# Miniprotein binders against q53ft3, part 23

Target 1, 195 residues: q53ft3
Amino acid sequence: MFGCLVAGRLVQTAAQQVAEDKFVFDLPDYESINHVVVFMLGTIPFPEGMGGSVYFSYPDSNGMPVWQLLGFVTNGKPSAIFKISGLKSGEGSQHPFGAMNIVRTPSVAQIGISVELLDSMAQQTPVGNAAVSSVDSFTQFTQKMLDNFYNFASSFAVSQAQMTPSPSEMFIPANVVLKWYENFQRRLAQNPLFW

## First folded at step 3 (miniprotein)

Design sX33
Fold by ESMFold2-Fast, scan of step 3:
Structure sX33 (fold): chain B 195 residues (1-195), chain A 83 residues (1-83)
Amino acid sequence: as target 1 above (195 residues)
Amino acid sequence: SPILREFIKLMREAFELFLEARELYKKGDKEEALELFEKAAELFLEAAELAIKNNDPKLYKIAIRYAEWAQLYAEKIQRELEK
C-alpha cells in the first residue's frame, strides 16, 4: 500500500483502488502544491519483477484528466519526491489510466500509481524534471561531510521496530545532530579551512 | 557550504519534534503526538526539498527516509484514534 505526503497537509494512506493494479490519491487545491512525496508503507512489498509507475493528473477545461508520468517507486527505492509545480501541458503521453475515462471536478488533481513490470518501467521517460531523484551529488566535499556526519551519528542510532511496520528502521537522536552541528560550527569559526 | 548548514538546521529541528512526539505517544498523548509527527515530517520534507533543489541525492535520501518514518508513525496513531 501507498502513502502520499504534501507539506502542510494531512498525510494520505487510504488510496482509492480503481483497478486490480491501479491506485489513486486526490489532491484538492493542487495549484498551491509544489512537491508531492509518494512512498510505500513497507508492509506490502511489490511482487518480484514489479514496481509502481507514478502519474500526476489535473483536470482540463472540460474536467477530463491529463495524465503525466512523474517517475517510479520500487522495493529498492520505496519513496520519491516529485515536483509538480508548472505541470500544465504534456498531452499525448501514453498512460495506463487512459481506458478509465475519469472526469474530475475542478481544482482537484490526482496522483495515480500503476503496478507494472520493471521491464516496462525501464522503457518509460518521466516528464521533464519532475523526478528529481535522478540528480547527482554536489562535490567530493559534500560526500566527505556526509560521511563524517553518518560516522559521528551512527553509534547513536536507535531501532524503533515497535512503532513502525519495518523492524530495520533506524533513527538518529536530535541531540546527536545538534551536537555535530555545534562542533562543525565551532571548528569552522576556529579554522575556516578545516573542511 | 550554506546548503549543508541549512540542511542540518532543518534536520535538527525535525528530530527535536520527532523525539518529543515519541515521548508524547509513549505517555498516551496520541493527538499531540500525531500533530508533532506531522510537523516533523514537514520539516524533513523541507530538508529533502532543499537537497533536491541543490542537486544532492545523498542528502535527499536521508531526509526523505526520516520524513517517511515520521509519516508511518503518524499513520499508526491516526488509525489508533479512528478505532
Scores: ipSAE 0.000, ipTM 0.131, lowest interface PAE 13.7, mean pLDDT 66

Design sX34
Fold by ESMFold2-Fast, scan of step 3:
Parts: sequence; C-alpha cells; structure tokens
Structure sX34 (fold): chain B 195 residues (1-195), chain A 83 residues (1-83)
Amino acid sequence: as target 1 above (195 residues)
Amino acid sequence: SPILREFIKLMREAFELFLEARELYKKGDKEEALELFEKAAELFLEAAELAIKNNDPESYKKAIRYAEAAQLYAEIIQRLLEK
C-alpha cells in the first residue's frame, strides 16, 4: 500500500507487515540519509475515517529501537517528505551514560506506518522538525543573508576608514547599508516568504 | 474545531500586524515597525503551536515561515538602529 524513497537509492514498495495495522520499511546505512519520502501507491486507499501515522526508529547506543512520530499520510495527503537528519543524534534526548564506545550500533533504521483512526491521529503531535517545509531552507537563507550583510557593511567600512583619519565623520557606510536594506525590503514585499 | 478557529484568528491578526509593520518601516518609523514585527512573530509562533496540536503540518509550515520572516525583519531593523 505504501512506498518509501530515499534520494539516490532504489524505491521500496514492499513494506513488511508486522501486525494487522502496522507496516515497516528498513533503512540500511541510515546515517547517510537526510530525507525520506513516504507515499501511498494509489491502488488501495485507507478505509474511511482512517489514515497512517508515520514513525521513524533508529537504534540507540544499546541497540534498542527509539520510535519518534514524524507525521501522517491520508487519502487527502497521500505523500509526505520527512527530514530525519536532526533525529539521529537528538539534543538533550541522548542517553547520559556515554555508551557510544561500548556497543557498536547497527546501521539499520526503520520507517513504521501505523494505520489509525483520524480522530486518534489528531491527538498526536509529530516532532517539530520532521515534516519538510521551506522553514529549514528559509532559516539557512536568512542566516546567509545576514552574514552577507554584515560582511559587506564591515568590509566596506574598513576600506573607507583606511582613506580617512576620522571614521565618526564617515557617512558612506550608512548610505550603503540603507541601499542594501531597500533592495531586501523590495524582495520581501514581492514575496514575504523571501524567495 | 476550536483549535482551528483560534489558529485562523491568530494568523489573521499576526498577518495584519506584519503588513502594518512593513508600511511603517517604508515610512521610516523603524522603532514602531520593530515592535509590530516582534508582536507578529509571537502570534505566528502561537499559531504554529496550535497547528501542531491540530495535526495540520501545512498550517504549521505557513505559520512558521511567517514567524521567521517577521523575526528576520526585526533582526535587521535592530541592527540598523544600533548604527
């Protein structure tokens, strides 16, 4: 019923059924995976009132599976892209004993799909960064933009300061900064998502 | 649902503040624009949290994108005011 895709790898369309309502895909060498696509094949829809909760599991330092809810697929939204790179080494969620040198963890993770009532799914909250949005791209781009702004302004100010004995009397950097911001504002006015 | 209704209300209020902030900045009212961008960001983040509770990832994406846009505007204005 389901497919699982990792960029650069063969698509998986044969999930292992581990219970009446539960399906699993194995993800070997998961440490190299950043994104996973889960989709319905389109041949068999979910029964009315039901959908699929999508989970990600990786082995912890003791080789035990750690399951996390990524999101959902439904008849109305039959495919979703999930970012798992941030889930392989969780911040503050790691075991406190530092056991990484004791046991070599298996290199296989899993995607799990649980067929559930839509009402039950509505009570669940996925991990915040799993579902792919332009949030990650936007954040990275805005950080780059701010860095470029400061590098440009700082570099220009230094170059101009070398030509004058009193930087406090220099007004050119302020004008250049203003022109940069006017261009940036014009771009945001046309697209508030900034791309 | 009550959650969805509150989400829509927060998004509308946040978006109106966002647009007002942009117009204020266009007119040179940087300090007032900064206050409104910061308020808009807060409301967009509240809406994003409600979208997560309502299991609506598309609404979450929209809310968080606008929150980050408002935060970016605020950061740039703060840096300009420091100079």
Scores: ipSAE 0.000, ipTM 0.103, lowest interface PAE 16.4, mean pLDDT 65

Design sX35
Fold by ESMFold2-Fast, scan of step 3:
Structure sX35 (fold): chain B 195 residues (1-195), chain A 83 residues (1-83)
Amino acid sequence: as target 1 above (195 residues)
Amino acid sequence: SPILREFIKLMREAFELFLEARELYKKGDKEEALELFEKAAELFLEAAELAIKNNDPRSYKYAIKYAEMAQRYAEFIQKELEK
C-alpha cells in the first residue's frame, strides 16, 4: 500500500507487514540519508476515517529501536517528505510499535507506518522539524511535479477503471508510475536541469 | 541544453493548464475546462516536437501521451457541450 523513496536509491514498494495495521521499510546505511519520501501506492485508499502515522526508528546502543513520530499520510495528502538527519540523536516518542523488541543492526533504521483513526492522529504531535521541503528550489519543484504526476496518474487510473474503457483511451498502470518516480529521481540526482 | 530547457518549460506550462482544467471540470466550468485542455494539448505537442528534434524518444513519448490525454478530455467535454 506504501512506497518509500530516498534520493539516489532504489524505490521500495514492498513494505514488510508486521501486523494487520502496521508496515515497515528498512533503511540500511541510514547515517547517509538526509530525507525520506513516504507515499501511498496506486489506487487503493485508506478505509473511511483512517490514515497512516509515519514513524522513524533507529537502533540504540543495545540494538533496541527508538521510535519517533514524523508525520502523517492520508487519502487527501498521500505523500510527505521528512528530514531524518536531525533526528538520529533525538528522544523516542509514544508509539504503537512498543511491543516490537527485535534486535537491530547498528547501521539499519526503519520507517514504520501505522494505520490509525484520523481522530486519533489529530491528537498526536510529530517531532518538531521532521516534515520539511528540500533546500534546492529546482529539487522542490521536481518533487512537487513527481507528487502531481503520481496523484494525477492514480486519480486517472481510478477514474478510467470506474468508467467504461475505450480502445482510444490510455490507462496508466500503477507500476508504470512507480517506475517513473524512481527513474525521475535518479536522473535529477545526476543532472538537476534534466527536468 | 537550450532545447532541453525549452522542453521543460513547455511541459511545465502544459501540465499546469492540464491540472487547472481538471479542477475546472470538477467544478462544472466545462467551457473553461475545454479551453485549457485544448491549450495544454497544444503545448504538449510543441514539447513533443522539441524532444523528437533533440533525439530524445523517451521525452517525446511522455509528451505525446499527455497530449493524447488532453485531447481525449477535450473531445469528451466537447461532446457534452454539444448535447
Scores: ipSAE 0.000, ipTM 0.100, lowest interface PAE 19.0, mean pLDDT 67

Design sX41
Fold by ESMFold2-Fast, scan of step 3:
Structure sX41 (fold): chain B 195 residues (1-195), chain A 83 residues (1-83)
Amino acid sequence: as target 1 above (195 residues)
Amino acid sequence: SPIQEEFRKLMLEAWELFIEALELYRKGDKEEALELFEKAAELFLEAAELAIKNNDPRSYKLAIRYAELAQKYAERIQKELEK
């Protein structure tokens, strides 16, 4: 259902499903991460009245996970850009992952997505500095995101062609990701400040 | 700036052609797909030239990478048509 982009890294489209309504992406070398994009792949929408709450988790000084609410994705707003650099504060957000025994590597951060009722999401407060608001910072991040998509499309197409020499199978997954990106860029052209 | 807006316009136009070419290639319309991949590569290169003129190495790198990707697909299709 979801994709995750880290500026300067290959896109991830295979979230680990840890419960019926909970998904995680692993982010190794989290100290070098500045921005994260979370997006829906466009193949499966949320059920009516539902959306996704997006969390960021990293190990504290004792190796225990600290979860922070970054924001939301919905059918009406299927992608969001978050600045996670500087989220080294020890204060955690209210989060629905506390009862879960999620296996993780001590040096790896995670993006968590919890599928929740829209009414429930409206009552939650994301960390104040996670949303991208600077125009020049956003422009720089968008360029890195474009670079990341290119690297994914190129690498994936080559590896798939080598394993299964079928034009249809080689290009089908890339088309889904590229279609989402096209929509995102169209919105940027119409209103650069919409995010 | 006007140059940055023109860059975005060229990149989006090239990208639309690229996506259409992928779909045509998937459907087996190889000759038409080849033509669109070549046209997409041309527009990505035009965008790269704008980025250089605007002293923007990040946008230049991005446009060049997309041009190379489109050209790689065109080369593959051309080889398939030759056999």
Scores: ipSAE 0.007, ipTM 0.159, lowest interface PAE 11.3, mean pLDDT 67

Design sX42
Fold by ESMFold2-Fast, scan of step 3:
Structure sX42 (fold): chain B 195 residues (1-195), chain A 83 residues (1-83)
Amino acid sequence: as target 1 above (195 residues)
Amino acid sequence: SPIQEEFRKLMLEAWELFIEALELYRKGDKEEALELFEKAAELFLEAAELAIKNNDPESYKRAILYAEFAQRYAELIQKELEK
C-alpha cells in the first residue's frame, strides 16, 4: 500500500506488515539520512474515515528503539516529506562516554505506518518541524526521474540507429534500461541534485 | 488542471509498475514481470491520450516512448517464455 523513498537509494514499495494495521520499512545506515518520503501507491485507498500515522524509529545509545510521530498520510494528502536529521541527536549535545564504548550499535532505523481513525489522528501532535514538504515536491522528483530516463534512452536510440542498417527495426534492449536505472540510482547516491 | 493532474497520476502509477517489473525480470520472475510491463504500457498509453487532449505534444511523446519501452520488454519476455 505504501512506498518509502530516501534520496540516493532504491524506492521501497514492499513494506513488512507487522500487524493488521501496521507496516514497517527498514532504513539501514540511518546516520546518512536527512529526509524520507512516505507515499501511498495509489492502488488501494484508505477505508472511509481512516488514514496513516507515520512514525520514525532509531536506536538510542543503548540500542533500544525510540519511536517518534512524524506526521500523517491520507487519501487527501497521499505523500509527505519528513526531515529526520534533527531527530537523531540533541542540538549541541554529545554522549560523554561515547569514546569508551568501542562496540558500535546497529545503524538501522525504521519508518512505521499505523492505519488509524482520522479522528484519532487529529488528536495527536507530531514532533516539531518534521513535516517540511508538499505533494508538489514528490511529483517534481518523479518528473525529474522520468526526464532523466527519457534523455538517456533517447541518446542510446540515436547511437543504435547509427549502428543499425534498418533503424525502423530498432528497439531498446532490456539491459540498456536496467543500466540506466542502476546509473540513475548511483548518481543520486553521489549527488542528489545531479538531475 | 484536472487533466494535468490525471496525467501525472497515470505516469507515476505506470512508472512504479515498470520499475517493479524490471526488478522481477532481474530476479527471473518472468511471467509476473510480463504482466506488470503490459499493465505499465496500458497506463502510459492512457497518459498519452490525456496529453494529446490537453494539447501537450511533449508529454504525449514522452508517454508514448515509455509505453514503447514497456511493450519492448513484454515482447522480449514473451519470446523468452516461448522457448
Scores: ipSAE 0.006, ipTM 0.168, lowest interface PAE 10.9, mean pLDDT 66

Design sX43
Fold by ESMFold2-Fast, scan of step 3:
Structure sX43 (fold): chain B 195 residues (1-195), chain A 83 residues (1-83)
Amino acid sequence: as target 1 above (195 residues)
Amino acid sequence: SPIQEEFRKLMLEAWELFIEALELYRKGDKEEALELFEKAAELFLEAAELAIKNNDPKLYKIAIRYAEWAQLYAEKIQRELEK
């Protein structure tokens, strides 16, 4: 349902589903990460009235996870760019993962996505300035890359719908997303202006 | 098996062409997109033929489905170019 992208790393499209409404991506070596992108794959929308709250966790000095709300993804805004390099050790925000037995390692951060009611999401405030507006070259590049991917994913979904009548049964194979990303990077190396 | 390795190679090569064709189509380069969709369809069909020769109906179904998607895009673009 979701994808997670870090510049210079392989895109992740296989979140670990830890509950009916909760998904997690592992971020090893997170101290080297400045930004993380969370996006919907574009084939399966949220149910009406629902969206995804995006959380970030890192191990504290005792190895316990500290969860912080970064922002949201919805059918109307299916991707978001978050700056995590400025998030210091501190108290976690209110989060739905507190009682869960999530498999983790002490040296690995995580992105968590909780499917929640839009009304509930509207009452919450993300930590600091985690959501990034498009003002720097990395953010602009990432936005164009996401636009390219979203257009690709949507095109694949439309094509697949003609062979599979139910949109809820549609999916994007992980190898297709990986191949798209590899091709996009190769084309950028050949001509940075192609996008 | 060597046949399944060849199948994977054909499918990945076809997918790369398909992805490039989609990007060209969105950019408005319809003639180039059409050529790549036709080439992708050809490679998907070659993969399907290989799967049948290897008596693998599951891989055949996957390959033929992708070939049909590529052909659908090619036909759509061809009609647009004929207007």
Scores: ipSAE 0.000, ipTM 0.112, lowest interface PAE 14.9, mean pLDDT 67

Design sX44
Fold by ESMFold2-Fast, scan of step 3:
Structure sX44 (fold): chain B 195 residues (1-195), chain A 83 residues (1-83)
Amino acid sequence: as target 1 above (195 residues)
Amino acid sequence: SPIQEEFRKLMLEAWELFIEALELYRKGDKEEALELFEKAAELFLEAAELAIKNNDPESYKKAIRYAEAAQLYAEIIQRLLEK
């Protein structure tokens, strides 16, 4: 249902389901990651009144997970970009993954998605960046471009409405998304007013 | 198989052009977008021919579906350019 993208890496479209309402992506070599993009794959919407809370987790010195709420994805906002650099200092939030006995690889960070009621999500405060920063314009533009991307991909899947597509059958090759994102970042770096 | 690898390569190349065309269309570069949608359609059709030769009807259907989508976008843009 979800995808996870890190610049310079293959996009992940196969989350590990760890509970009926909880999904996880592994992030190896997480110390080199500054930003993570989380997005919905398009044609499989959240049930009415539901959305996804997005969490970041890294192993502490004892290998125990430290979960932090990054933000949300919903049917109305199916993508988000998060800055995770600086969140590896042990600052945490109360989280639904805390009730689960999850065994994980100690050297790998994770992105977790918890399917929750929209009313419950509205009461939570994500950790992270200030509301206004030098990266905000890039973040907003990137989210808008990703929204346009899956709106377009979703229009294809709707044309295939007689089938229930799985994420792997959505026909959006992982390396094409990655190459598009890398090309976009290169253009933006050359001209910040590109968008 | 070698034929499936070639099919995958053609589909990937076509998709890359398709995504670039979509970005150009959003930016208002209609003429360049048209060119890339037309090229993407050609590559999707080439992949479809490869699939039919390999007796792979599912891959053929997929490639044709994407070729039709690329052609539809090209048609829309062409009409917009005529205005």
Scores: ipSAE 0.000, ipTM 0.099, lowest interface PAE 14.7, mean pLDDT 65

Design sX45
Fold by ESMFold2-Fast, scan of step 3:
Structure sX45 (fold): chain B 195 residues (1-195), chain A 83 residues (1-83)
Amino acid sequence: as target 1 above (195 residues)
Amino acid sequence: SPIQEEFRKLMLEAWELFIEALELYRKGDKEEALELFEKAAELFLEAAELAIKNNDPRSYKYAIKYAEMAQRYAEFIQKELEK
């Protein structure tokens, strides 16, 4: 249902489902991670009126998980980039993962996705510097890049589902990312940037 | 293959630098942004070299296009700093 991309690492498309409405990606060696991209694969949309709240968890000095709300993904905005390098020392936010018995090592952070009602998500405030919601030209440009990536990945996922009758673990090959960059570059050439 | 994995790693590392450069420019740290766009271009070029040595002209073309994009951003900032 979801994908998670970290620069320099294999894209993850097989989240661990830890509850009917909760999914987790492991991020080993998280101290080297600056940005994380979370996106929907497009094969299974959210039910009407629902979306996904995206959380980040890291082990504190006592090894206890500290969960922070990064932002949201929805059918209308199915991808987002988050900066996590500045979040490792700070307060935790309210989160739905407090009662989860998730096996974790001290050096592994996690991305958590909780499927929630859109009305509930509207009442939540993400950590201040995790998601860039500015309307400036660079934020718009970056969001357009992510939208293009999502559309490409979704098209690929749908094609895979149509060609494979039995549902199995879905993976997005590296060439899909490369093709997305090709499409992005072509569109960028057609739409000049004003900085 | 290991070579395809290394190509992917270089491309994604270049993208990370590219995104960080965009953030630095937005914050007004233009000189630092320029340096990161230049580093991103270098990694894209390394990926291109790896692809052509692995007889993969398609991946080579992708990497070159992205290197060109990073170079254009660096040139824009360079000119802005000169003003």
Scores: ipSAE 0.000, ipTM 0.145, lowest interface PAE 11.1, mean pLDDT 67

Design sX51
Fold by ESMFold2-Fast, scan of step 3:
Structure sX51 (fold): chain B 195 residues (1-195), chain A 83 residues (1-83)
Amino acid sequence: as target 1 above (195 residues)
Amino acid sequence: SPIQKEFAKLMYEAVELFFEAKELYEKGDKEEALELFEKAAELFLEAAELAIKNNDPRSYKLAIRYAELAQKYAERIQKELEK
C-alpha cells in the first residue's frame, strides 16, 4: 500500500503489517537521514473516510522507542515529505555542558503508518518543524517525482489488477520501481543539486 | 560541488547501462547483457568510492546497493551461460 523514500537510498515498497491497520518501515542508519518521504503506491486507495497517520520512532538513550506524529497521507494527498533531523537531534544533543551518553543506542528508526478515520486525524497535532515547505526547490522536485511515480504505478495497477495474486499480497513489480528510479537518477544527473 | 557532479555523472551512466543490460537479458541476449551488467557494476563501484572520499555515506550506500544488484544479475547470467 505504501512506499518510503530516503534521499540517497533505494525506495522501500514492502511495509511490514503489524496490525490490521498498522504498517512499519525500518530505517537503518537513521543518524544520516535528513528527510523521509511517505507515499501511497496507487494500487489500493484508502476506504472512504479514512487516511493514514504517519509516525516516526527512534531509540532514546535507553534504547526505548519514542513515537512522534509527523503528519498524514490521504487519497487526496497521497504523499508527504518530512524533516526528521531536528527530531533525532532533540533533547540529548542539546545538553549545554556536553554530557555524553554512555549507553550504546541502536541506529535503526522506524516509520509507522496507522490507518485512521479522517475525523480523528483532523483532531491530532503533528510535532513541530517536521513538515517541509513546498517552496524549497529540492522538496518541490521530490514532490513532482513522487507524483509522477504514483501516476505511473496507478496506471500499471489498473492494467494489471487481475494479474495480482491477491489484494493481501499486493506488490509493485520490480520493473516499475526500477524505471521510476532510473528517471529519478536521470533527473539527478541533469540537476547535480537535486540531492 | 565538482565531486557531486562527477558522482551524478557516474550514477547516470551506470543506470543507463544497467537498464540496457536488463532489456538485453529479457530479450535473451545473455552474453551482451552480462558485459553491460559488469560494466554498470564497475561504474557504480567508482561512484561509491567517490562518495566515500567526499564523506557522503548516503550516496555511498546507494551506489553499493546498485553495484550489488548489477553483480547479482551478472552472476545469474554467468551461471546460465555455463550450463
Scores: ipSAE 0.000, ipTM 0.091, lowest interface PAE 15.2, mean pLDDT 66

Design sX52
Fold by ESMFold2-Fast, scan of step 3:
Structure sX52 (fold): chain B 195 residues (1-195), chain A 83 residues (1-83)
Amino acid sequence: as target 1 above (195 residues)
Amino acid sequence: SPIQKEFAKLMYEAVELFFEAKELYEKGDKEEALELFEKAAELFLEAAELAIKNNDPESYKRAILYAEFAQRYAELIQKELEK
């Protein structure tokens, strides 16, 4: 249902379902990640009156996950870009011995998506300003990232069509990726701050 | 301002033409798609010019980016029609 994209990494489209209404993506080496894009694949819309609350978790000093609300995705707003670099601001930031004094906590963070009532989501406040306002340089970066995703997904669909599909693999129909990309690009061009 | 409103209008119209052109291209109406991609590029370039006059470099760069996409599609279709 969902996808997760980080610049320079393989797109993830196979979230682990941990409950009827909860989905998780693993983000290894998250300290190197500045932005994460979360989006709906468009094949399965949210039920009427429902949306997705997007959470980010990172390991604390004891290795326990700490969940923070980043924002939301809905049928009307099916993708969002989040800054996660600021969520551990001050730890290692401007640290002269950062590389030598790295605390070896688990380096895997997670993006969580919880399917919730839209009314409930309206009452919640995301941590800080995790949602990214589009600016020229970031709009260009985001467009290139979307182009990379579209090219990857299209190539993947063609490659999978050439081979006998595995039942354990999730396939993204090329037309769904194309329609999502066009809708996102169209909305971005008309109002870069729409998410 | 009036310039900002005209910029938004041009961008909106250009985006609409761009996606109409894409739909025509996918349906095989390549010549009509080419005309609309060329018109979309023209409107994006007009929007870019207004952004420069309004001292808005961010809007200028955005309009130029989309003009480039429209031009690349037009070039692709022109090459296909020449085969």
Scores: ipSAE 0.000, ipTM 0.197, lowest interface PAE 14.5, mean pLDDT 68

Design sX53
Fold by ESMFold2-Fast, scan of step 3:
Structure sX53 (fold): chain B 195 residues (1-195), chain A 83 residues (1-83)
Amino acid sequence: as target 1 above (195 residues)
Amino acid sequence: SPIQKEFAKLMYEAVELFFEAKELYEKGDKEEALELFEKAAELFLEAAELAIKNNDPKLYKIAIRYAEWAQLYAEKIQRELEK
């Protein structure tokens, strides 16, 4: 149903289902995370009138989870970017006699998704500075990734002469894959270091 | 556009899986890399279908080329595993 993405990390698409309506992703080394993207996987929409409330959990100074509402995903808004760097716990309140130097080991945070009625979700208030416009920020983020991938992919084609499959308006023609494979074999014969 | 956002979402997911698959392949985890390249190809193909159904040949061309790249890697690994 859901995916979770952190820049520079493996995408997670297999949430742990902890209740009929609740799903969790683990985020190790959460202190290094600034943004988290939560999205719905294709093909399975929420039932009408339902959506997902997105929560962030981190351990407090006593090791107890602290859950905060980040925002929502719905059929109409199936992806959202959240800034969590401002929500991470510090060492807690300083001692009145001065700060103590306490070294803590890395902890695992969690993203939680609760499937709820839209009316119920509308009554809840997300933390004020977590939500980021998924329209502009996610589109910019995605465009940057597409540009990087395009430059990476096209660098092979430029070095190896022609690498253009036959264009087609038909939905994913098998011949496109076959022609690419044949071109790969030819290029590999001409330049074994191609890959 | 809602369609452009869905396209971007599919492409971003596919690109992340593609890079993950490349890292696994470089580490010698060929079977896992194959699975992820195949999954990336599937998402690129979904993006291509979305683009062509919405009469956007530019986005279609981008998505289909990237699907071909993921398939190319998958085919290479499949051949290596057959040996």
Scores: ipSAE 0.006, ipTM 0.218, lowest interface PAE 9.8, mean pLDDT 64

Design sX54
Fold by ESMFold2-Fast, scan of step 3:
Structure sX54 (fold): chain B 195 residues (1-195), chain A 83 residues (1-83)
Amino acid sequence: as target 1 above (195 residues)
Amino acid sequence: SPIQKEFAKLMYEAVELFFEAKELYEKGDKEEALELFEKAAELFLEAAELAIKNNDPESYKKAIRYAEAAQLYAEIIQRLLEK
């Protein structure tokens, strides 16, 4: 359902489902991360009246997760860019993930997505200055990456659909991500500025 | 510097393993490819740690990109083997 992208790293599209309505992406070596993009893959929309609250978590000095609300993704706004470089210290926000333990290394942070009612989400306050303007160079670069990924994945999904009787049964095979990566790396090798 | 030399050695070894694994995967030798992608990922992560220690963000980003690429290949191959 969801994707997570960090500039300079491969896109993650296989979130760990930790509950019926909760999904997590691991961010190893998070101290080097300044921005994270969270987006919907476009294949499965949220149910009517629902959206996703996006959280960032890192281990505190006791190894306990400190969750902070970054913002939201919805069917109407299916992608968002967040600045996390300033959020690795400080107070956690109210969150729906309960007493989840970070059993991974101290250098692994997480992006959490909680599927919630839009009315409930409207009453929450994200951490200040996490959202990033679409006018900066990083946003522009990230949008090009997202466009490249969506177009590539959509191309394969359409081809698969032509072989499947029901469009509702369309699936994006795991190998599509590998093929996207290979194509992207080939283009990078030919021209590092193609994006 | 010693750190720069060690980084270069780790990157060289990891890149060689990465492309050997890719060749094995293309030939259908999935089990051996998986082992080599996992090993390459470990070495790329080790190189990334040295880049951080040497205050070299560009080398760090490059090492991390390769590490995540190797991890992605390993994940996909593992899923194929489980089917």
Scores: ipSAE 0.000, ipTM 0.110, lowest interface PAE 20.2, mean pLDDT 68

Design sX55
Fold by ESMFold2-Fast, scan of step 3:
Structure sX55 (fold): chain B 195 residues (1-195), chain A 83 residues (1-83)
Amino acid sequence: as target 1 above (195 residues)
Amino acid sequence: SPIQKEFAKLMYEAVELFFEAKELYEKGDKEEALELFEKAAELFLEAAELAIKNNDPRSYKYAIKYAEMAQRYAEFIQKELEK
């Protein structure tokens, strides 16, 4: 139902469903991530009166998950860009002793999507201006996003035509990618500068 | 093939112009942004024609979709300038 795009990485279109109304994407090595895009694939709309609340989770210093509301996606606004660099743990990495000679512990964060009532979503406030990126950051991210999607689609087409798949290799249907791109362009046609 | 390399070259040149145009628009240089979006659309259309000549419908679809995107940005800016 959903996709997740990180600048400089391949698009993820296979969210893990962890409950009837909850979906997650894993973000390995999340310390290197500044922006994420969450979008609907356009194949399945939300039920009437429902939308998706988008959350970001990382482990705190005690190993407990910290969930933060980033924003929303709806049938009327099926994609959103979020800056998460300001939401990651910063005190340890910014501390002089923390930055020196520390063996990096593997870190995995998550993007969570919770299908919720639109009325409930309207009463919530996203954390830390996560949905607000500077104009320059948005322009740069949009360029990288389009380049990544074009490169992904082209590489996928070649791989499917010419290579024998490994047993563990993930395959994403080409029609899903093309359908998302068509929906993205349609939304841009309404107001190119707001996406 | 040489045709595939030429296609890629046209696409990358058009994409660079596209996003240069977007940056110019965001700085308020709307007339220059319009010209670059129109130029990007032309290059995407040239890439599409090359793909058709090479009997490559996948590349054709991509080039056309990008051309349409550039044209829609140009139309949006043109309307703003006419106000």
Scores: ipSAE 0.000, ipTM 0.093, lowest interface PAE 14.7, mean pLDDT 65

